# VH-VL binders against Large ribosomal subunit protein uL10m (mRpL10): the designs that were tried, part 2

Target 1, 224 residues: Large ribosomal subunit protein uL10m (mRpL10), of Drosophila melanogaster (Fruit fly) (q9vpl3)
Amino acid sequence: RGKINIQRPKAPHYERARVVAVTQPKYPELPKAKSCFKTRAERTQQQQENPYNEIIAREVRNWLDHSRLVAFFHLSSITADDIFRVRVQLHKQNLHLKSYGSKIIEQAVKNTRYEAIVPLFHSNHCIVFSPDPEKTAALLRIVRRVPQMVLLGGIVEETMLSRNQLVAYAQMPGLHAVQAQLVQTLSQAPGHLIQQLQAHQNSFVQVLDVHAKNQMNEETPKST

## First folded at step 1 (VH-VL)

Design a2 (framework fv_anetumab)
Fold by ESMFold2-Fast, scan of step 1:
Structure a2 (fold): chain C 224 residues (1-224), chain A 118 residues (1-118), chain B 111 residues (1-111)
Amino acid sequence: as target 1 above (224 residues)
Amino acid sequence: QVELVQSGAEVKKPGESLKISCKGSGYSFTDYWIGWVRQAPGKGLEWMGIIYPGDSDTRYSPSFQGQVTISADKSISTAYLQWSSLKASDTAMYYCARHEYWDYFDYWGQGTLVTVSS
Amino acid sequence: DIALTQPASVSGSPGQSITISCTGTSSDVGGYNYVSWYQQHPGKAPKLMIYDVSNRPSGVSNRFSGSKSGNTASLTISGLQAEDEADYYCSSYDSSSTPYVFGGGTKLTVL
């Protein structure tokens, strides 16, 4: 729908524009604005400090549009070797592990049906994409061995699913009718699905609390 | 019911070629790695290599790289281990096993005894 | 070469507990929670007993347990029985040029 425009990071482009502006022929100068207030549009433009982010946000939207399975994970510290091993195993199942900055994800999903996912990326995160929703079981089998990756939720056939709903989907028979019933039930009301996803965020906080307590109990054995 | 069935015992002379097989059943053959493990008489287990039958991606132990060829035919759910020229030192029991995510072997074949002598 | 170090043999009496150690480096046992243990009876294929340091497959007795401290993983067999007499091998993911490595093996004798 537009020109393909590959931009450099904002700072180098800004410096170049300043040099060009200084060397241009003199024109009547416009008076400087006396008000320090910025409009919402000007604030939004100022927040876009890196035009490269729009190119990557477009890539994220492309992945979302062409994937029938999207899974969201919290990602704790992990070595390059470990994440590479995970990526290889996932790729064998046509599952593609991607990581993007929170601002890029916000730009990608802003004013779309997927805007509700933004709060899931408040901390370190990664996303797994696949064109094949039947690979959900394989995904969960692989990530079970990666304690650094904690499932937050996902999207299946354009329907937002909580962690528990995605786990339930993975356990369903491969029958089209059964899968269609789940998708139809979950897609009854977009507002309701958004509320379910937000409830999952609260559940995630609870899961982190329970997991932390369980880990503390295991790390500090009882003394007698 | 996951099962790996290997070909029968072989007795060969040095310099001969050999190809042994491992047939998987009871699971999606193309979704799991198959590994080969060697055990010389009275000695321990040695990891030789693995193959992903879905795309034939193959990885070898440095000790066996260039010494053997691992392959698979996904149409008949069978993996292979092959030698172009056997040596007496190749005398061993050879196991195939399903490799879960480069983590562990969950199901093992019964083994194929290969004896190489003149 | 065998990267993981196990004692060549251990022995115990019925009803007792024994422990088999498996020592590696930070690139295998010490760096990851991907340690497995296999049991092999004479003339038989190995059987998976423990995976991911301490997990048991279905069908494996709860008398078998695994643990890890630093670069050393341990297999503990409690309530030792005559049928436990076998060779035991540890294994680990290896982040060096070989993705997987076995230990030298330990012969368990039940007296």
Scores: ipSAE 0.237, ipTM 0.611, lowest interface PAE 3.9, mean pLDDT 79
Fold by OpenDDE, second read of step 2:
Parts: C-alpha cells; structure tokens; sequence
Structure a2 (fold): chain C 224 residues (1-224), chain A 118 residues (1-118), chain B 111 residues (1-111)
C-alpha cells in the first residue's frame, strides 16, 4: 500500500483535472476598483516631476549621512502641540526631529545603504537625527513620556538597530561605538531585525515603558 | 541610591580662582544632565547651567555665560563649577543637581557655600 | 532675568489647605507643561515636590498637588503641617530667554 505522500498529492487523472479546470467558477475579476488613491507608481511619478522634491530628498540624505544617531518613530494620533513640545525638548539636546513624506524618503534613500528603512515609512512617522550617538539614552528618556511616539528602530554608527537593540544600546555602559558593535553582534539574523521593526506599535510602547520603569526603579531608594 | 556630594565650603578673596565639585553616585552619571543652581544669601534660586557628562554638552544661562565654566569628568562621576576671577557678588550657596530631561531637578547636592570677601 | 511671579509669603493653620501660585507667560508656564515645584527648608537643599505640573516624585506626600491654568501654575498643600513650613519655588522651561527659570520663591508659614 504505497505511502500516500501527503506533501505531493498525486496529480488528478487528466480527465478529472480538465473537469476541475472547467468547473472552477471563473470569478469575474472584480473590477479593480479604481482605488481613488493613485498607485504608488503614479504618485512616485508625479513627485519626480517636482524639482522641490529632489531638493528635500537631498536634504534627507544629508541628514542621514551626517547623523551618527537616527531614530525612526511612528506617530499615533499626536497633536501639533505635542509634536512641538517634543521638538523643543529634543532640540535642547541637539536632537533634530524631522518629518518627511514617504515618497520623499523613498527618493532620498533609493540606491543607497539606507534603502532598508523605506518600509518604516508607510504611516505617520518622524525621524530624529543626531550627530552624537551618545544621545541615544537622552532620546529614549524624552520619548518615553510621549506615548504617541513609538520607536520603530534606528541607525547608530552606521548600524541598523531594532527597537530592542536601541534600548539595549542605551543601557550599556562604556563607549557607545563599542556598544553598537556588540549589539550588532548579539543581534539576531537580519531577517529577525526586519520582523522586529515591523512589529506592532503597541509592543514598542511597552518596551519603552519598561525601560522607563526600570530606570525609575533603580532610582527609587529601597526603603529599607 | 542616587546621591550628589559636593565639595566643602570655600572662603576666597576677590580675584582668586575657584573650582568646586559635585560627585554623583548611585546612577549612570553619563546618562543624566547635571546642573548648577546659585542661591545668594537670602535670595531665590538661580539656574546657572547644565552639562551632559556623556559628551560634555554644556548649556549656560545667559546671565552666567562667560562668567563661570561648567565641566565634568565622567571617569570619576564628577561635575565642576569654576571661576577664573571671583567677585564679592559671587558669594552664595551653590547647588548641583541632577537634571531630568523634562526640565526638573530630581536630586540635589548638599550645597557648597562660597564666600568672597576682601 | 524674568522670574516667575510668586507671592512673597503665604500662611496657614495646621490642617488647612493653602495654594501657592506661580505666574508666568506663554513662553514658559503657559506654553509648556514643564512646571516644577521645590521645597526648601532653611539651610537645606531644595527638594523636588512636583514635576510636569502635577506629578509627584516617589516619597513626596500626597498632600502636595500641582495644577495649571493658563499662565498660572499652582501648588496646593492640603492638611498643612508644621513640617511644611519652608520656602517654595516654582520653575519652568522658558523659550524666550533662559532655558529654565525659577520663581521668586514663597515663604510658607504655619501658624
């Protein structure tokens, strides 16, 4: 009795295959609902024609190239006032909060080492730039009080880091460059990094909250 | 436990230089700003400036810009406030304090009394 | 330096509630939620009592509360105790001049 290979079901008899092929209801291709939304391609094409977009894209590249710390955030229902407050706080720390359109980002990073960040910009987002990787801890400390800002990941010393890796980096003592290298080495396979960056927004807020709590707990004198 | 310990009281003459210290312990010294606050006798608190020991980024009050120097040695978790030339008007209690990024001082040193008299 | 405006003195009896006001402008108290309050006993360092307008640090009595309306922040001390006699200072982020500004201080006397 031949072991029924469940993984490769025997191709149905030619006649049966023909009947199945003919009896498969040809579902009329649902008229491609003209998505009122211009296809990504159409949007990209229209944006390429605006000389201003190129200028902005160049600006973005410039920021990326001159920053040793870049952090990517999702913005969840944040008000202009909240953004302003956060911007002020970040600015005081020489952290620069910027927001760009997804298309501009795509244009800016196309065919560059930063191309991998494009998937992070499908929703409301902002980027924080810093020339100083040592500001990572400061950044996290500020953002932890802004639940509307969800850390997605970042770049530290030219290394792409997941949210968890950034948190770990900020907590590590010593030279930040060495820390970044260590985190990279300890980092899971590149595929896992991407998955982490795509993880649900709620999980990110939790991690930041835990980080904040841990810092608070370390500062709370054990009332002996 | 977070603690800031400042150097002892100083008695100086006008024109003399002075450097006072603030040593932090019980936390990551490089991850928090540390600031200095002046309080003249019988007067209120004055924000002087802050330093981030991690990269030595320093911010001064306009009133104190150029009048004092704030520095830090992260290797020994110590912040400093120094004068090149003291004035009688510099007579005050000076506090160091850990500065949280949302603009408050959560831990304070015990203060250093500086007396400048002829 | 434009200090935040506080009353010079406030007094109350034990068990009463008192409020200390801190008035600024739209560039400081009114513009941001970064108001802090400090308690200072004579000869002692200031102690953080309230941060971010209304938050209490660990170890601070729940008798202390903070609020803000417009350009005025307020510290309320309920159930006044003798130990509450001290100077109280407000502070705020200031976007117009100094990054940080203190109030002039309020002397609280418990009668």
Amino acid sequence: as target 1 above (224 residues)
Amino acid sequence: QVELVQSGAEVKKPGESLKISCKGSGYSFTDYWIGWVRQAPGKGLEWMGIIYPGDSDTRYSPSFQGQVTISADKSISTAYLQWSSLKASDTAMYYCARHEYWDYFDYWGQGTLVTVSS
Amino acid sequence: DIALTQPASVSGSPGQSITISCTGTSSDVGGYNYVSWYQQHPGKAPKLMIYDVSNRPSGVSNRFSGSKSGNTASLTISGLQAEDEADYYCSSYDSSSTPYVFGGGTKLTVL
Scores: ipSAE 0.019, ipTM 0.531, lowest interface PAE 5.8, mean pLDDT 82

Design a20 (framework fv_anetumab)
Fold by ESMFold2-Fast, scan of step 1:
Structure a20 (fold): chain C 224 residues (1-224), chain A 119 residues (1-119), chain B 111 residues (1-111)
Amino acid sequence: as target 1 above (224 residues)
Amino acid sequence: QVELVQSGAEVKKPGESLKISCKGSGYSFTDYWIGWVRQAPGKGLEWMGIIYPGDSDTRYSPSFQGQVTISADKSISTAYLQWSSLKASDTAMYYCARGYEYYDAFDIWGQGTLVTVSS
Amino acid sequence: DIALTQPASVSGSPGQSITISCTGTSSDVGGYNYVSWYQQHPGKAPKLMIYDVSNRPSGVSNRFSGSKSGNTASLTISGLQAEDEADYYCSSYDSSSTPYVFGGGTKLTVL
């Protein structure tokens, strides 16, 4: 087709059944599209174009608005079964792993305070949402065991944090320490913090490039 | 600081019931899985099963399904392994251990509970 | 259930390196990066030495390293010391009938 819209990927039936039975995920309600004098195919097509994209972007904004913890990750190649296991583990901690296309993310954050983070999502990515910022430590413990997910940064209590700041936040034992860190973060210029998040993404891209070049330069052992 | 403390050694006769315990301390008990591992005298480690205390989600090895019951009481941060009717072949050291997920490594282990079943 | 295959015993001298193998199938060791290694001294509970194929917990010596190739995971101990003498067990996620499986164990003797 001539127009490509990034949509929420459909899960395999076996994984969908397991997600419903085990994780019991709650999702924002999607509005029902209303259409008169159109075929079912025309209504489906209309939903898949700009109206559908806006519905999904609205869903992303709803997650951002209702989450006090948002973490951004680069996502390397991972099997459906492996990501499902990570999703189940995260869900037990009230952590919700979501994947959205970069154009939908861009549409969701356009004209918001977070628009400048759009470049973080121009590569493979995923986002973890939670209403509970004290789950940051649990999130990082789980994700440390998933090398395919690389932390880029996040938002805690509406404050943007770099990777290092989010790691430091996770290690703090109480409310007073948390408030002290947020005050320190807020003392920085917002543009400077965004540049730190972009620098981490660029550093990760550089690491991937170096790794790829090193792998290309390695001797290829005889295959038998 | 983080530790699992198991109940003391048990000496039982065949046919008797038994419930041994594993108490977690120094961490959020409901945020980790507790697995049970058996080691017969002079033998290797056998995975028996695992429980997530937060929702009581329990997984068993096929070799132990129906032979034992794993449970947990989150109000006292304690997991249990229970037999309705012991056999002499149940004589072994039983360990509890903490995991992040049911397929993950066990990072903290209990000291073990020796169960001896003889007439 | 069927345990992962480890050599029954390995031996080495102080200062040398040894490697312990752990062989499974594509449904466990070969299919997933959830391989762990445990050290057990006589009369003691096992201690986690390696998780997720090659990661070391805090407090574990840099002399211990893990790797995996195909269906075989390996634990390598460099600069052998007398206190390394113990039983070593590998473990893996198993997508078949058991979600978790241990290896048969390897007795390391430091001569």
Scores: ipSAE 0.006, ipTM 0.475, lowest interface PAE 11.8, mean pLDDT 77
Fold by OpenDDE, second read of step 2:
Structure a20 (fold): chain C 224 residues (1-224), chain A 119 residues (1-119), chain B 111 residues (1-111)
Amino acid sequence: as target 1 above (224 residues)
Amino acid sequence: QVELVQSGAEVKKPGESLKISCKGSGYSFTDYWIGWVRQAPGKGLEWMGIIYPGDSDTRYSPSFQGQVTISADKSISTAYLQWSSLKASDTAMYYCARGYEYYDAFDIWGQGTLVTVSS
Amino acid sequence: DIALTQPASVSGSPGQSITISCTGTSSDVGGYNYVSWYQQHPGKAPKLMIYDVSNRPSGVSNRFSGSKSGNTASLTISGLQAEDEADYYCSSYDSSSTPYVFGGGTKLTVL
């Protein structure tokens, strides 16, 4: 049985080559699946050019100015669905969960009394706003069920509070104004927020562990 | 004083409808969950469901889904538990309880409503 | 019905310390620190004794304490008194189906 001389197929006759060229299905170049995942760089670039940034920044300022309770959270790996669930729970308590880009926050608080919060926004974050400082305890209760939300600090009655101070405030009985003043007086102030941010890196691993353990579990019962 | 007051004991026959009530006082009724708990004679506590009177968000235990209806009238600070058709197996003590945000638990309980369903 | 597991009964003499266990899963006791304990005397409504695993509401005796390890929460009653004779129920937030779940209850007898 003769060795199939795999001779380089002679270039087809000119006419055959033309037919083959015409009959070769021009497979449309699969549109490069525009990776729906805009790279962080692309997202950052788009954020810079967005004429709406100023509008959003104004919105942020408006929230800050009209809120008596503001809480800042770091967001670990959290799904949109989980965020939605938390948002609904918070909303029931007149707590408003918002998320803004760090650049927007910077723009919003630049040259304002809120400028000190900028260091809190180095990672994924969300903010909870409320006109009612009495809802601090409710807020903390709700977010405790969400390990992906890590409390960084907050503002209560125009006073910046560390994480620990905010927790303490929530546990105090009585007039919120008096509570805020007491917390401010008792707690040696401004340097602690930065220290707590650093401490959060250590606690991040713990949060991740909790997340891993709860990954299979729904965080809130669905209203059947 | 914060309290939940439930309606009185009921004696019914199978197939009858029933609606019992739980009235809250001494606190903002719309800001706390109300839960209903069943306790059959000599048995343990069972969650039936919860309602948030502020927006009427209602959640049922799977075992009670479709079996009962939980509702609330915030205008009179009252929560309700109702049956369309009672069964003998519905004979039990029923408690309402307030979900307290500070404790993330049920801190205030009604006195209970005894429901007896017998032929 | 998904219930937390408790011993059916425990007993102790006055002055002793007893512990009641409550075992759940990662979707309830093991997943959250939202474990509560309720005391129920015969013919009475339940009373909250412990919340958030180890905290006592105002008015609850310091003889009652709570802890948790893994999927098991524990209620400890020190210096047992006759008045402590009651049914005790654990409860936990449940992420799987219902907002909350009860244990089966434990009857405490003071001898």
Scores: ipSAE 0.015, ipTM 0.524, lowest interface PAE 8.1, mean pLDDT 82

Design a21 (from a2 with heavy chain E100W Y101D W102S D103Y Y104E F105M Y107V; framework fv_anetumab)
Fold by ESMFold2-Fast, scan of step 1:
Structure a21 (fold): chain C 224 residues (1-224), chain A 118 residues (1-118), chain B 111 residues (1-111)
Amino acid sequence: as target 1 above (224 residues)
Amino acid sequence: QVELVQSGAEVKKPGESLKISCKGSGYSFTDYWIGWVRQAPGKGLEWMGIIYPGDSDTRYSPSFQGQVTISADKSISTAYLQWSSLKASDTAMYYCARHWDSYEMDVWGQGTLVTVSS
Amino acid sequence: DIALTQPASVSGSPGQSITISCTGTSSDVGGYNYVSWYQQHPGKAPKLMIYDVSNRPSGVSNRFSGSKSGNTASLTISGLQAEDEADYYCSSYDSSSTPYVFGGGTKLTVL
């Protein structure tokens, strides 16, 4: 068996809510009003929330800037205990599993070389970061045990790779020179890489959409 | 080639201590769990426990907790199984195997036969 | 200590197909897709034949296949050959009392 689940308060959600609460006005929600006032109220609320989003976006940029391996996953429903066990396994390999909202990801990568990845995060997702690209094989080995996590693609040494290219990279010798050469070879046609990543995402989303519709039909008996 | 090589057969008397070894080669030793499996003469396989050499995280089967100690020395890519005081019932073939967190064992050692008799 | 339930023995003739069952509970076989099958010839170390219910390692014949239904996993060997005569063990991740558990083993005889 693995280590027992440590039930310590994990503060991300609570701390985020607390930060938002202390930065926002401590008054009841503004009543519905004429369009001019409502537009002003909406603008005021957006400005109050912008600083918070930028703080989290900076955290994401920091992870991207300091990680030589970044892997993107679609994440299906998973229990807190199961994801905790996955995080423990990943941490032993210096792999860090993070989850962020799609809007925050967009803000983090806006005006960067990684802006093209934003479409991958329109569905439920998670990201694994590591400063060590040699850990790509370990990452894929661990994630193979987690059917709720589906590899979409990644970034190795600042080069975007499709799922198949990342798997190929994982099978290469651990020499930095050989790995760098492989990354360059796999990325020879940069234009098609985004299409491959989107194709995998779109194909998976189509399968999920069909599956979700089938489940809804099964769970909701048609009766008068 | 990826392989696990175990120490040679041992013949011991009850009450003696013993430490057997399992040396990994051809792969990153600290990135995989090493498990130990016991097989008494003419009997089936019994999972004993595992160790992650990178941080010495060990997990035992309840049947073997407190009866054996699993350890590893990552500087020489070697895992160990040890007894402080052997019993005749410890007579068995002991296998080490490489596997992931409590899951399949893809590479096996050749086995170490331990015979405990008076 | 706790073992998954396998038949003690199974037999077949060359060219036939046989199936070996492995029955557990919802905390092991039924709850997870982490079932493995091992082949052991007399005097030899076990060899991994199937992992994660139905996947074959490189070098394992496609005559070997795995499946699972509810709390029971099955190993099917098609086109039986004399060299398939061995002991077969199933194993699974166990979330309850042990982190990993083996079945009692099945002796396959090829007549």
Scores: ipSAE 0.006, ipTM 0.492, lowest interface PAE 9.6, mean pLDDT 76
Fold by OpenDDE, second read of step 2:
Structure a21 (fold): chain C 224 residues (1-224), chain A 118 residues (1-118), chain B 111 residues (1-111)
Amino acid sequence: as target 1 above (224 residues)
Amino acid sequence: QVELVQSGAEVKKPGESLKISCKGSGYSFTDYWIGWVRQAPGKGLEWMGIIYPGDSDTRYSPSFQGQVTISADKSISTAYLQWSSLKASDTAMYYCARHWDSYEMDVWGQGTLVTVSS
Amino acid sequence: DIALTQPASVSGSPGQSITISCTGTSSDVGGYNYVSWYQQHPGKAPKLMIYDVSNRPSGVSNRFSGSKSGNTASLTISGLQAEDEADYYCSSYDSSSTPYVFGGGTKLTVL
């Protein structure tokens, strides 16, 4: 009995394919959650037309250079209101939430020590900046309450950290400097962030699924 | 000192366009939301909308959505409120305000009186 | 849309304590306790008096205090002074549609 190659399911017989195509319930396209963030395509288009891209890129670089804590997040179906709420909470902790287009990020970090972060920005993303690395714990506390924000990694004291390393850093008691040095010694593999991004792909899908389900539940009129 | 300074009073006719300004100083303009509040003569405060100058994220009250445009120029630490076509009902005092660490507005502009009269 | 209801007017004599209520809709119950109070004198911009239900900004008199019970927030002004005569507005974060909403305002008269 030939091992069903789950990776390349044989295309169903033409007739079956037709029947399946006709019988597949056209689920109304879930109203694309008006992502507060313009679609990647829209962002890309806007970036091409924006004469201020260079200015923005410079701004990004400036943030990176002056921040002792930088955290990168994937945004999964987050609403504008949610972003606003999170931003306010973060601001209370001297954490600055920013969102930039991928092209802008690429431009900003090109030929810099930050170039390794580019792969993190292929989807909807946001960055949190802080001059205070001690705020890492506060940051994580806040974002844990926001399931739409998925931590991808970060930079602490000029050291690139994976998600797990960042979490570990936040849990470490005492001298941040010693912690940073230890993490630096451990984190010298920029390639690890990319691997983690891929590993979290399933997590992203799950978050999206949950969001879709929640939206469906909200649209289901309570039949009284 | 943290302050918001608004543009001067405006007298306009119905149908005219208008853009009023709010300039922030004494703080990082890009790090705080700027809100606009309308107050019709003898009436209460109405929240119109809000903008984050850092990335120009803008939110409107449903009542003001499509009625006004809020924008900002972070290079000069200035927020704007504009109308494409003024109505008599737009006659009001307009305040800009900085949203603080929470949602509260801790710093207010002096207000801009807009009078629309035929 | 959440609606914040305030009394249209309150009055008190100098030295008295007065309370202004701000009642939210049921949807505000359990929401973020981001209730603020603003004082507005005639012809002046509003001034933040209370934030986060009970916190006072720097420079605000300790005669002003805020509290909340259920869906009703309250501003209490103790030792009422003539300068306290003003309009007072409560405000809150609105999670439903609008990021921010004001109450209808209360005119405080010092008799």
Scores: ipSAE 0.021, ipTM 0.524, lowest interface PAE 5.5, mean pLDDT 82

Design a22 (framework fv_anetumab)
Fold by ESMFold2-Fast, scan of step 1:
Structure a22 (fold): chain C 224 residues (1-224), chain A 119 residues (1-119), chain B 111 residues (1-111)
Amino acid sequence: as target 1 above (224 residues)
Amino acid sequence: QVELVQSGAEVKKPGESLKISCKGSGYSFTDYWIGWVRQAPGKGLEWMGIIYPGDSDTRYSPSFQGQVTISADKSISTAYLQWSSLKASDTAMYYCARLYSEDYYFDLWGQGTLVTVSS
Amino acid sequence: DIALTQPASVSGSPGQSITISCTGTSSDVGGYNYVSWYQQHPGKAPKLMIYDVSNRPSGVSNRFSGSKSGNTASLTISGLQAEDEADYYCSSYDSSSTPYVFGGGTKLTVL
């Protein structure tokens, strides 16, 4: 029933060592039930209610201005454990995954050359930042194993790239090839990304329209 | 079950080398960053650095860069904090802690290692 | 390294509510929702009480709550009990010089 004096630096008897090990402090694990999507939504709501949203918007502008690689993703529901593992893998490559509310992103890019990206963030999203554009290949390799993250496009060396252009950039073997691609991309309006996004939306609308028309025309039951 | 176990208290003289340890158990050690936090007698908590045991990627606080070395041995799920030459000002309690996410909070703490440097 | 600003001490009577402030800048507390609070009893390791401004880990009493307004985060303890007497530290992500910063700590005395 006596207390063991651990600050007295004598090797404890086997029995005392066992007691000390058994009574070692154990700290509670954090609950891992929260999905990244729910956590992001909660954080976004807190930021919207926070009168200091402009401070966070300035941080987003700083990330955009000091990152030579920025990639935009649609984010589906993902567990806290899964997103944490992805963040760790990305961080090892100097890639920083961030989630911000659409309003904050709009405030951050308003009156900047990046204003055209705002439509990409009307749905669930996340952004990956890096000072090193050569990490694009590593980024795509990591994200390829995360089906909840769908690449929408990005910015490399201040130039807006579509999904296909980012994939092509990642596959380029040398500096001259990379420069050639950037020169080609510089001739394209940022609105090209919006048109690509609208094409995807139109495809989804078309699927819904076809289903609606089929339902109206098929009043006789059939199944397959 | 999930815990961080640190090595025992150390009493050293200035100029001596020292290496203290932090062993993780009950979880996947290579999937989490491990941080080191210093607490001088009667003072507050001070962050020193973090290491990712999976590839030994290490990040130091500017105050401790070059003063200490952080390392890890993933084969025995153990992280280390080491000094090549101790100073009296290194007298402190040293904690290791598991970093839950890039959100920079420590969810699991070791019991601490008291390092006393006196002549 | 500049620590986040906390009052050195705070006191209250059993059953009372007390609030501990933690003030930083736009590069830490004000810029992010990554504020944590740790409780440390004498001779013990710190224990996480609050993370991401207002979230509680399993096993932490709902008498502990966190909030943030601008550059100042607050830990509120309601229904004070004798066992709440401890040192409390805030912490935050820091985008400037170090990725992590602690507050100076607050000693809570329960009268």
Scores: ipSAE 0.000, ipTM 0.415, lowest interface PAE 16.9, mean pLDDT 74
Fold by OpenDDE, second read of step 2:
Structure a22 (fold): chain C 224 residues (1-224), chain A 119 residues (1-119), chain B 111 residues (1-111)
Amino acid sequence: as target 1 above (224 residues)
Amino acid sequence: QVELVQSGAEVKKPGESLKISCKGSGYSFTDYWIGWVRQAPGKGLEWMGIIYPGDSDTRYSPSFQGQVTISADKSISTAYLQWSSLKASDTAMYYCARLYSEDYYFDLWGQGTLVTVSS
Amino acid sequence: DIALTQPASVSGSPGQSITISCTGTSSDVGGYNYVSWYQQHPGKAPKLMIYDVSNRPSGVSNRFSGSKSGNTASLTISGLQAEDEADYYCSSYDSSSTPYVFGGGTKLTVL
């Protein structure tokens, strides 16, 4: 599986941009509640004292390198029970929910192609990993039912996407479906071409036959 | 107490049907996957499949797909493994286990059910 | 489908440290941290010893530790004791057709 090459997202076509703007999910402001995850401050403090920070950072890099879909979420007062429910649903779809401290993330992505994600980790957050980019729609469907999870952005294949771009991507037909359609279309093309070629040949032969018949009729002397 | 309790040992003949059970207690049965694991005599652990009792979502190992049926009755916190027609090769210890969804490990195991299939 | 390879057997003397390896055939083992280790005594159900490569469940001795490098996960048992004699199985999440896979198992003998 190829390493994710994070590239700057291409500006969407103006029509697509309009659609994305209209379809942007609106999330309600949630009251502050106790999270099942450690706060940023708590995680930061623990990481400063942890001799295994490098090991964890390496693990984060491994996840990033082996994932074709990465989504970043802000967590707003989510309970342990809610996290569990979401995790179960995500796992059914081969989606993996992880949470790391901001310092760990910084260490993990420092001087790498993933460095651009660091600004997303300023609060309580989680990451969803998947080896399958086609699961983007499934991910968004699941997360939409969890208002405490706010989509910030993501990486699909080799491209970093904004929240809106990720939503738009999810609305697209799956790659395999598109490929299948393409193959079908391509497989039909030769048949049509052959038919057209044969039609022209047949028409040509008919024209020649008519011409030959006309010549024969002209050569038949009117026996007066 | 959090535990999985399996049905007792079975002695069957080839061609017979069998359904063994695994009952969970002490936790929310519908919130955890239940897996079945086979261990032939003197052999290693083989994952057979898992079921989510909450919605009966079931997934099988390719090796066991069509060979067994996994089901659950959430009303009595019980998962089942069944055969329509047993073979001698089905002789093994069968374990049910609770799958912890956060990190994909089996943290709770039943005591096992020995199934012996002999002529 | 991923396959996990373990040595068939390992042995050690009381007080020694031993390591059991678990090597995956695919990059999936290297990419994910869903590696678990189970201990099984004769005639008993398996017991979870390590999850998520290196995490120890409550009640498991600190003599047991887990690590991973590349496609190989390792279980280390320090200060080997007679009660450690058992079969050990690694496991991993499989993102392919099989959600879960076990290694072949390793028989640990305490001499």
Scores: ipSAE 0.018, ipTM 0.509, lowest interface PAE 7.4, mean pLDDT 82

